# VHH binders against Protein HIGH CHLOROPHYLL FLUORESCENCE PHENOTYPE 244, chloroplastic (HCF244), part 28

Target 1, 331 residues: Protein HIGH CHLOROPHYLL FLUORESCENCE PHENOTYPE 244, chloroplastic (HCF244), of Arabidopsis thaliana (Mouse-ear cress) (o65502)
Amino acid sequence: SAAAVNLAPGTPVRPTSILVVGATGTLGRQIVRRALDEGYDVRCLVRPRPAPADFLRDWGATVVNADLSKPETIPATLVGIHTVIDCATGRPEEPIKTVDWEGKVALIQCAKAMGIQKYVFYSIHNCDKHPEVPLMEIKYCTEKFLQESGLNHITIRLCGFMQGLIGQYAVPILEEKSVWGTDAPTRVAYMDTQDIARLTLIALRNEKINGKLLTFAGPRAWTTQEVITLCERLAGQDANVTTVPVSVLRVTRQLTRFFQWTNDVADRLAFSEVLSSDTVFSAPMTETNSLLGVDQKDMVTLEKYLQDYFSNILKKLKDLKAQSKQSDIYF
Key: E = the ipSAE of ESMFold2; O = the ipSAE of OpenDDE; V2 = 0.75 times the mean of E and O plus 0.25 times the DockQ between their complexes.

## First folded at step 13 (VHH; framework vhh_lunsekimig_d3)

Design s3 (from r1 with E102P; at its last look DockQ between E and O 0.64; V2 from the best seeds 0.00; counts 0 for: pae O 2.6 > 2)
Fold by OpenDDE, look of step 13:
Structure s3 (fold): chain B 331 residues (1-331), chain A 118 residues (1-118)
Amino acid sequence: as target 1 above (331 residues)
Amino acid sequence: EVQLVESGGGVVQPGGSLRLSCAASGFTFDYYDLGWYRQAAGIERELIAFITYGDYTNYVDSVKGRFTISRDNSENTMYLQMNSLRAEDTGLYYCAADSWHPDSFDHWGQGTLVTVSS
């Protein structure tokens, strides 16, 4: 019998009080930063770390230690909270079921029990179409669970982050390392996490969005090849592309499923299979933009995002080269 | 407030080693390019090494093979391992952070002094 900590009816919870789960992640930190900038009181749920996420405190957020894999730690984090923004995703080394399902279920249940007034959940675009991918299945199940919970909520399905492309493509190309690509015609409408954060907070303030499922998509959907080509162009050099056939990935996945210790690898491969399908991870933003009162032109394009990145890096390289030449003249 | 605090400087003999640290706070460390600059007496500040938020590294020729730049995002700390130090490596070493975002400003630490002397 989970004792419903009846928060005494008397302490009014401020609507500006937000708990961010997954605050240290790529998206979570942007949510925290944006929320603080907009005047929210932000509490961050952070797993205990040897090195505390001091940057969150430095920004003005409060940090509370808890772990979604430890449901007993969750209730204390929700005291005095009006809104929960759930940006948490299990680490590849963690069982998906523990954090992304059991932990999320516990969080949602606790939020309901404690009278949380708003819950934002990040999901994956087309997660309902890919039950074969464990993460997508869990995300879809979580969407349903949240809907059934009766919590006032917003579910936001995401397509992909531009930030992930840097480590995956841009840096390897600069380092003349192999880039892993698939021949899959999959297209992804990547977004800047800053834009996601911006739109999220706008959505948060719009009561008409309560109970709705939104999809956030970037301005354009890109294939892996197109992204690589763009990076090559911007870097001024060719990529060493290693193409892994989807057939090989499927066989590998099947083989890895037999080994419990490779479940994480299998899950990752499953995700890669989805990326190898003819699926388009994009959605029209016209209705969403209209609903949120935002302009598509305000969203960062992948071209601009990568251009700025490469321009900055190339400038630094040029500066280093220039300095190196000068030093050679004197020696 | 963005802060960069260098440490690890000191006096070392030629051929010796030092490890510099730069502790960062007040910004999204994971999204910043980081670099080490140095300024010798009478010489302009120069970029000697940088590491991108994607862990791409590069070095000025004079320090290649001797210096290693690294970062620990979990600790919000950047490092410079300096081996085989030379007299010409003497100077004030600055930590710098730069976001490639259009609104980014270069951030600098106060510097740490490295003296290589026999």
Scores: ipSAE 0.035, ipTM 0.480, lowest interface PAE 2.6, mean pLDDT 84
Fold by ESMFold2, look of step 13:
Structure s3 (fold): chain B 331 residues (1-331), chain A 118 residues (1-118)
Amino acid sequence: as target 1 above (331 residues)
Amino acid sequence: EVQLVESGGGVVQPGGSLRLSCAASGFTFDYYDLGWYRQAAGIERELIAFITYGDYTNYVDSVKGRFTISRDNSENTMYLQMNSLRAEDTGLYYCAADSWHPDSFDHWGQGTLVTVSS
């Protein structure tokens, strides 16, 4: 009630009043769920959609409609908000500049003008090292724009979501479909989005982190082949791997950029360019963990995450086979 | 607070179609395998279809090609499209969320009735 921080607006706002942008997305859902569980007053910014985001209201959040590509819709969403947590990512069919640059600039400018007391921005580790990848460049430019805005902020660079590996590798291996591999030695320290959400809310409450750049890295960095091998072992079957040399993917990307026909192709080429670098998308977490007061061993490992995923599937497949045998007895 | 709510059941003639929905309240589907179970009169509930995070699906043989399970995590909802319905499809249809994360609990819906008769 009385814990509001003094900021330019004429009425104090509660430190527990947060706006989550991108609230229906993979990370955003976890942020909203966790924040509600921790007692925050959560408002969710969702763009107008054919199916309303009723589940967010059922959870106890307030839902407001706005579209980052339409800056005039933004100011109303910020009224009475203390903190913005920005999880928004553009749709595959929409140009990256519309949501990830122009929309973010508008959001940050509105947040500054309306006296938002803290802005949490998710960026990508090593984004300053990959200006040739449009999303990386935009993330880095947004980091600098936020730094120059004067807005109190936290920038969190991410390395990758464990959830993304399910669609890329686990499911295709289960379905005996082709899986794209590469010979690149690049490693990525994937993190479970529940852990990202937990660490974010801890960071949010720590005033010593204001203005800092943090990198959230999973417990171990993995190559593409190591992920594929782990999925093969856990699924109990070999992957149909198509290994594409990085040089071939670069040439194909240049031709595709001339036509710009499909986000699916562009996404694969952007991913391959990240994998073609001789970098490790990981960071030491000792200082971050100490600053946040967390233990690295509380983080889910990729091995455990995927083991749990595959084990439950294999159990259900056995149950279906047993039921099919019982049905055969009757017919 | 935490619940699964089925909808879309009803009475339909053989050969007809229905679409069932299952919405989750108080939790995300992200760490759950979702399933539709059918309970015909006098028998135990049986798993007829399931869908995982990332949309790996499987079905009991009797519904393959006729039923399609899907999920939309951005709507926190699962669906079952049932086509070419037969009299033996009659029963209570339950949605279930089976946790694969160690700190989560399984959830069941209350069931929605599907009756296939002329």
Scores: ipSAE 0.727, ipTM 0.894, lowest interface PAE 1.1, mean pLDDT 81
ESMFold2 (binder alone), look of step 13: mean pLDDT 78; pTM 0.776

Design s4 (from r1 with G26E; at its last look DockQ between E and O 0.61; V2 from the best seeds 0.58)
Fold by OpenDDE, look of step 13:
Structure s4 (fold): chain B 331 residues (1-331), chain A 118 residues (1-118)
Amino acid sequence: as target 1 above (331 residues)
Amino acid sequence: EVQLVESGGGVVQPGGSLRLSCAASEFTFDYYDLGWYRQAAGIERELIAFITYGDYTNYVDSVKGRFTISRDNSENTMYLQMNSLRAEDTGLYYCAADSWHEDSFDHWGQGTLVTVSS
């Protein structure tokens, strides 16, 4: 019987009060930054860590320590909050069930109990179509749970982040390291997290979107090969591509399931399998754009995103080389 | 406004080590490339190391193998580990940030002084 903390009915919660869960993550920090820029009062739920996330404070946010794996820490973070934006995802080293399910359930329940007025949840596109992938299943279950909670909410399904491609493809290519890919024809409509943040806050302000499921997708869906090829072109270098057959991944997953200690690996492999399927992680944005009053042209393309990244690197390299040559002349 | 604050400079003997820090505030770390410049007396400021989003790094030849640039995304801080310091490494070291919108680094710290002297 979780004692309903009777928030004294009397202190009006400001509609500008936002709690961001997962504030230190790739998406979360962009949400925090965008929200602050737009004049919101932002509180960040951050796990206790030796090095505090001081940059969030420096930006003007308030930081509160809590842990989704410790549900008892959650209620205090919600005091005086109007809106929760849940950007949190379990770390690879953490059991998915603890953070992404139990923790999220607790958060949603607490939010309801505390009288939160709006809840934004980030899910995954086509999560309902892949129950065999634990993360997908959990995300879909969370969507349902949130819907059943009666909490005013917006569910946003995402396809993928452009930022993830830098570490996965761009940097390895630049460093002449092996790039891991699949032969799967899976296509993903990657988005810039800044655009996701922008659209999220627009959606947040639109009361017509309450209770809706939205899918955010980039302007184009890309295969792994297309991304690699684009990076090669922009880097002016060939990639050392190691292709892992989907069949091998499936066998490996089956074998790893027998070992409890490899559950994390199995889960990761499961996700990779989905990415290796003929599935398209893309959605038409026409209706969403219309609903939000935004133009597709305002979204960053992957080509532009990567072009800017590589262009800057090449320029810096040139500068370094030029300086090195000059130093050699004087000695 | 993007703010960069350097620290860790000081006096060290030849062969010694220093670790410089650059704390970045008021900007999203993921969308910036970061770099270290140095300026010796009477010499033009020079780029000596940079780190991009995704942690791609590169160095000027004179510091290769001796200096290591790194970043902690959780702290929004960049570091320069300087080993085997030489007299020629003496100078004012600047932290820089590039927002990807300009052709060059567009944000600078105030600098930290590194003096390598016997």
Scores: ipSAE 0.357, ipTM 0.777, lowest interface PAE 1.4, mean pLDDT 86
Fold by ESMFold2, look of step 13:
Structure s4 (fold): chain B 331 residues (1-331), chain A 118 residues (1-118)
Amino acid sequence: as target 1 above (331 residues)
Amino acid sequence: EVQLVESGGGVVQPGGSLRLSCAASEFTFDYYDLGWYRQAAGIERELIAFITYGDYTNYVDSVKGRFTISRDNSENTMYLQMNSLRAEDTGLYYCAADSWHEDSFDHWGQGTLVTVSS
C-alpha cells in the first residue's frame, strides 16, 4: 500500500536498502555489521565528527553525515532507502529534547514524506509508566507520534545492554577498586547487543509484526548485587562494595551508567526516578519468540557473556606473566 | 588475507613520540581483547600492551609510563601512544585481536615499522 516515491518513476526501492541511524553506537555497529553480513545494502547516518567513521566504509557500508539536531541535514540521507533502523541517542552535551524528541520528530516526518517503507524505533521498557523521568516521557511520546504518523513501523522496547556492565562492575573488580552497589530492588534483563541485532533483522523481514510493539528482554533479570556477585566469582576476587541508597545517586553520573546503551547515555542522569519506583525491567518473551520464530536457548546468558570476558583476560594475564619471567634472564 | 590494518609507524629521534592505530576490516572489536606486539630484529614477537572492551589495560614493565594503549569502540579502532621513545623500541609493531569465544578466530595485522634513530 505504501508507495516507493523517493526515486524516479519506475525505479523500485530495494527492500535490502537500509539506513542505520546512530551507526557508531554500541547497538548501531552491531546492526550494521549483521546487516552487511546478511547481504543488505547499508547506509550509515553518522554525526559530523573530526575523525570520519572510516571503519563503516571499510566494512562495505556507505556513510553520510547528518545531525538530528539539524533537521535540514536529514532528507538527503533518505533518498533510495527502504527501511530505517533508528539507534540514535543524544550526545552528553546536548539537551535530551533536542535529539531524542525534536530530532526524532523530524526524522519520522521526513521518513513519512519520503515514502520510507518501514521504520524501526528503539524505546525503553516501562517508558509508559514513568512520565516523571524525562527520557522515559520522550520515548513514550515518540512511540505515540510514530503510531499516529501513518508510517509503517516496529517499536522495540529494550531493557538494558550486557555491555554496560563491563565498565561498571567487571573492570573495577579486576582493578581491585571500589564498586558502587545500591539498595534498590530493581532487576534488569540485560541482553547482548548481538542478540538485539539478530532479533531486529528477523523482525524486519516478518510482515506479521508490522505495527507491533515488542519488548526484547534478556533470559534473566538481575539485581545490581547479583551482577557484582557473579563478577566476583568469575574474577576470583572479592569486590570492595560501597553501597549507596538510590536517593543519594539521584543526580550522579553513576546512576546514568546503570543503563549504558551508548557512550552518550553514560553522562545522563536520566534514571534516578526509575530506580526508586520500578522493580523489574523484564518481560515474558514467549509471544515475541513465537512471532519471530526464535528459541530462547539461542540467547546468550549474562553468565556466558561475563565468563567469556573474564576467562580471556585471565588467560592473557597468565601469558604476559610467563613472557616477563623468560625475558628477565640476562645473557 | 588482512583483517587488521596498522598505521602510524615511521622514523623518530630518541625521546620523540609516535601514535600507532589499528582498525578492523569486516568485524567489530566489541568481543575481542586487543593488543600490541613488538618484534625486534632476530627475536620473537613480544606482547607489550593489551586492552579489553571496558578499557582494562596491562603493560610490560619496559613500556609502563611511556606507552598508553587505548581503544575507541565507536571508531572500531585501537591506538598506541608511544612517548619517550628509545633505540630499543625499534621494531615491527603488530596489532592483534584475541576473540573472547573459543570457536571464533583471532586476528593479526601485517605490522608497521617504528625506527628510533638519530
Scores: ipSAE 0.773, ipTM 0.908, lowest interface PAE 0.9, mean pLDDT 82
ESMFold2 (binder alone), look of step 13: mean pLDDT 78; pTM 0.774

Design s5 (from r1 with S99D; at its last look DockQ between E and O 0.56; V2 from the best seeds 0.67)
Fold by OpenDDE, look of step 15:
Structure s5 (fold): chain B 331 residues (1-331), chain A 118 residues (1-118)
Amino acid sequence: as target 1 above (331 residues)
Amino acid sequence: EVQLVESGGGVVQPGGSLRLSCAASGFTFDYYDLGWYRQAAGIERELIAFITYGDYTNYVDSVKGRFTISRDNSENTMYLQMNSLRAEDTGLYYCAADDWHEDSFDHWGQGTLVTVSS
């Protein structure tokens, strides 16, 4: 019978006190950085690791060790916290249910018990339309659970990160490695995580957004082929594209389910199926932008994002080549 | 504050190997481009290898096939494995870093000396 430590209702928690869960992730680190820059007191929930994420401390955040898979570690992290921003996602090697469901449920319950005043949860766009995808189902269930919890919350559905495209397409193309293409007409409105962070903090300050479901989408929705083509153009070279038919992916998923292959592979394949569907992961941003008081023009386009990435690399390559020519003259 | 600290330099015979390390702090290491420069006596500092966000790597021709640049984001450390060292590889080796949104390296270490001599 774990005695509910009745934290005496009386110590005023500062509205500027934020706990970021998943602070070391692609999005979480941007949230931390942005929040610190805006003057928030940021606490980071970080899993114990050999390298204790010193960069977060260097930035001025406090780091607390906890694990969502260990609910007993969560209450201590919430002491003195006003707002929780939950950016945590399970690692591919981890069971989805442990971190993304059980851990999240525990966190939300603990947040409620501890009197957290605001809870921000990141979900996935159209997660309600894809119950066949375990992660989508879990995200949707978490949305519901959060809604039912009675916590003041903001749910933000995301479409995709531009950052993921670097490893998936940009670098392989530069290295003349094969990239995976799908003929799927799926379109994704990718966003820069920095923009997501910026918009999140704006949303956080707007009390009118409390209890709302928002979708953050990039300026344009892109097919895989369009992304590849853009990368090819910017890299100045053709991609070696291996196209996998959606039909093959479906059959593979069915077969993998049958052979009790690791839930992890099946889950990844399920996600691939969603990417192979006619689903558009985009949403109009007009209302959201209006609500947040932001201009669409301030959002980074995928074209600009990738152009900057490739231009940087090309400049470095030019520098290397220039130096190589100089060395040949002295011999 | 961004800090880069090189280590692993020393004296080695021709044909020998060294592994340089660059310990980084004060920034989101995984989102940075990293590079190794070297400066020989009387010669301008030169870029010899870089590793970008996403782990794209490239090398100056003189070290291709002999040197390998790598990074461990969990340890905030960049490495330069140097094999088949030559006398011409002698110099002060510098670690460099920049945010990948930037076009040039803007953070530098103090350097580590590599001497290849018989």
Scores: ipSAE 0.704, ipTM 0.916, lowest interface PAE 0.7, mean pLDDT 88
Fold by ESMFold2, look of step 15:
Structure s5 (fold): chain B 331 residues (1-331), chain A 118 residues (1-118)
Amino acid sequence: as target 1 above (331 residues)
Amino acid sequence: EVQLVESGGGVVQPGGSLRLSCAASGFTFDYYDLGWYRQAAGIERELIAFITYGDYTNYVDSVKGRFTISRDNSENTMYLQMNSLRAEDTGLYYCAADDWHEDSFDHWGQGTLVTVSS
């Protein structure tokens, strides 16, 4: 076992003891699954709810209940923890400030006070450039709060999840429904959440990363129209695309779904202005890959991710059609 | 290690309802297509409904409008709501998970028995 740092009497803290916050979310469950597979002792912080997240326990994690909006619930969750991986974000129906600012401040302060040895925080690429978007401003303020806290940390700015594109574009195309496009030139370098999890665990084991700000960008930056075209080709179907001016997008939830962010109208309106610009949500990965000792070729491309998604669906559609034809000849 | 467990089967009168659940352990649904299969006496297992990541769904004609498949990734569970049950719906119901990246190594539950009788 490694040297103990969080000195509880008679219970050394192992470097493999981690707390995952936001463990049931899209990124969080990938972090938990990967960490368990790599042999970590994983504790999952989950809000109290009538149907507890029993699958995390079935995987071999420990589940503890806490609510970031109630700071008094936090200290017990950190006992015996070496590293915190913070994947939490507010639900669309919740005020952003409660979870993404006040809750994060409380968590960081408690982690510092309890001697947590490493804190991993997920932020948003370009958040320092868009104070008009409340969530981006809060992420940037949290980055600065964390940096000034004296807590050993890694900040990882994300560009977007490939998973968000399934509901927004792939499913409507399969259902032959309208898909919302835009004439905006904005590009996003989506990354598969499994790759984010893998790179995160590599980063937290590397002491040269301590105190660094990293940006995780997918292999290519895509416009909305390029994503739609790729989905059309892979599904073998033309989309019913409604291309709308940026001003119309200001009232839609479509752009916030693939980041799994807020349903706050003001935040959506401010974010739609960012997405209507020539802003690029991507960063060169050469230095990050070198620092982490990973090869760009090992990252899933959006083409491969979507190809895998569509291929098995098309098989199942053919199976259902064949079964329907068989039932048509029975009496 | 990887396991699917069905529950919710039972005996019900024609016109009744049942809700089946399928809980997964050892993996997430994020990279799987999920399905419900039914096996009646003398018949091979048949796919009756499937659901993908992002909740694209489809059904065999005999259950359309009566059955609803759904899932909750935060609970790692799939569901089948069966309404307006008929005697022909009697059978052993299996949940299955089909990995996006593999064609030959899917996962199956043990099955839960549904009996629709007067």
Scores: ipSAE 0.714, ipTM 0.882, lowest interface PAE 1.0, mean pLDDT 81
ESMFold2, look of step 13: ipSAE 0.472; ipTM 0.825
ESMFold2 (binder alone), look of step 13: mean pLDDT 78; pTM 0.775
OpenDDE, look of step 13: ipSAE 0.700; ipTM 0.912
ESMFold2 (binder alone), look of step 15: mean pLDDT 78; pTM 0.771

## First folded at step 15 (VHH; framework vhh_lunsekimig_d3)

Design t1 (from r1 with S99E; at its last look DockQ between E and O 0.58; V2 from the best seeds 0.60)
Fold by OpenDDE, look of step 15:
Structure t1 (fold): chain B 331 residues (1-331), chain A 118 residues (1-118)
Amino acid sequence: as target 1 above (331 residues)
Amino acid sequence: EVQLVESGGGVVQPGGSLRLSCAASGFTFDYYDLGWYRQAAGIERELIAFITYGDYTNYVDSVKGRFTISRDNSENTMYLQMNSLRAEDTGLYYCAADEWHEDSFDHWGQGTLVTVSS
């Protein structure tokens, strides 16, 4: 009989006290930065690492070491916290079930037990429509679990990050490396993580959003081909596109399941299948924007984002070339 | 505050190798473009290599094939491996950084001296 530690009506927790889980991630760091800028007291749950994420401390956040895979480490991180923003996601090399399910369940349960007043969870758009994808299933199950927990919460479904496109398409195209294309008509409304962070904090302050499911989507939904074409145009060069038929991906998944290949490869392939479907990862933002009091025009477009990236690189290249010409004159 | 600290400079003979390091603090290192500059005596500072967000790299022609720029985001450290060093490579080497959306480097280290002399 684990004695319910009657935590005495503890010192009123300040509403500005936030715990960010996954603070070192692509989205988490933007949440931390934005929250700090807006005057929140931010605590970051960070897995032990050789480099102790000093940039978070430098920004003014407090860092606490914990691991979602170690539930016993979680309670201490929640002491004095009003709001949890859960940006954590398993690494590709980690079992999805351990971090994205068991760890999340533990975190939510602990949050409930500790009297957390607000919980923000990031999910995936249309995760309920793709139970065949393990990550989608887990995200949807987590949504349900959170709802059933009784915690005051906001669930935010995401469509995709613009930041992921840099490594996947922009850099390979610049380096004249092969890029993977799909004939799949899948469209994704990518968002800048900074915009996601901005909207999240706005949502956090709006009590009318409590208990709601929101979807954040970028201004336009893009196919892989359209993204590639945009990159080609901005780079001023053609991409070497290797097109993999969806049929081949499906067969590969079936074969990988049969050969007990690491659950990780199968899971990644499953995600690829979703990307190969006619699924549109987009949602109208009109209602959300109205609810949050934001203007769609304030969101970064993918065109602008990539234009800035390529423009920067081209400028640096020009600088290098200019230096090369000068060196040839002195010799 | 953004800080960049260079190390690894020294005296080396022609044909030798050096590895420079730039330790960064005070910013999200992985979302920054990084670069190496050098300044020889009586010459303007010049960009010799850069590595962008996403790890795109490029080099000035004079060091191409001899120098390699790299970064370790887990350690917030940028490196410059310099092989086949020449007398003309002598100079003060500076680490530079800017956010990926910025067109020019805006953060600089104090520099580390590299001397190639027989």
Scores: ipSAE 0.615, ipTM 0.883, lowest interface PAE 0.8, mean pLDDT 88
Fold by ESMFold2, look of step 15:
Structure t1 (fold): chain B 331 residues (1-331), chain A 118 residues (1-118)
Amino acid sequence: as target 1 above (331 residues)
Amino acid sequence: EVQLVESGGGVVQPGGSLRLSCAASGFTFDYYDLGWYRQAAGIERELIAFITYGDYTNYVDSVKGRFTISRDNSENTMYLQMNSLRAEDTGLYYCAADEWHEDSFDHWGQGTLVTVSS
């Protein structure tokens, strides 16, 4: 008997108490920022590190240290938490099995045991169709594990982040550097991580979502070539494209930046194989938008996202050039 | 709510180096362009370097090759590495942040003083 577990019956847990796992990542930061802005009590699970995540504390979040590979560190992070939002994916230098499977299993088991009221899990669109890609297989297995756990949950499958396209295409094109291209017909409906965060928090408040599998897809699905062409037009510069046939299984760092959760060579090679399929990484959003009470026009388009990015850069470049020329005259 | 805090200023001899830091609170850098401005006595603030999301950088000609701007989104911090400092680099250095909907930087630090003297 565990009569001395120090969990008093009737201890209140505020419905706004959220634990974010993966809080320093691209999506996780947006979840934390938005949740704080909406008045949530946010705790961030961060592994111990030489450069602590002090900015999360400066934002007003609580930071707790834990390591998902060490299950004994997890229960303390869950005390007083109502909802877990799990944005974690392993680092590029770590085996996927350690963080993405074993750590997730431990976290879900602890969440169930601690009475967590809702668990939000981010998965990947079509993960059930690509068992040859280790990350997709693990995401799908985690979906099934969560479904069978009895834990109240929401599973959100994602297609891709607009943020990844800045480093892959927008910046190299501005710098007149080469960009990786492909002949693949595969389309990805990239979504702004700010929209993902907004929709996630709306979904948390909707009891009709409990137990559902949602796919969040951007307003339009794009091929790699279409993204490159858009960046060329907006930058006013032709891209220096090196086209790699999809059949080439060697993968550069750029594929992992394309999907920021892909983290080693084996995954990159397997992802190149997925890119050779006819698969469309998109889903109709009409039912999801209706269920969440949102309008598709409120989601940022890739055109708008990139236009804003390029327009601001061009303005800053003009300001620098004007200041430099002024300095030359009077300096 | 939104706050930028500079550090790393000081007194240095000509030819020396300094590293400035700018820590941000209340926002993520993901949708922000960041910059360093310099203000010398009797001169208006001038933009000397900027960095965008994705690490596109550019500099005013007088500091190219000597100064390097960088950022670390996981630390929500940007930096200015200043090498081969000259007397004309003396001034108050401000970090600034600007959302992509702005035509100028809207958020400013309080400034850190850099003095290059013998």
Scores: ipSAE 0.586, ipTM 0.838, lowest interface PAE 1.5, mean pLDDT 80
ESMFold2 (binder alone), look of step 15: mean pLDDT 80; pTM 0.787

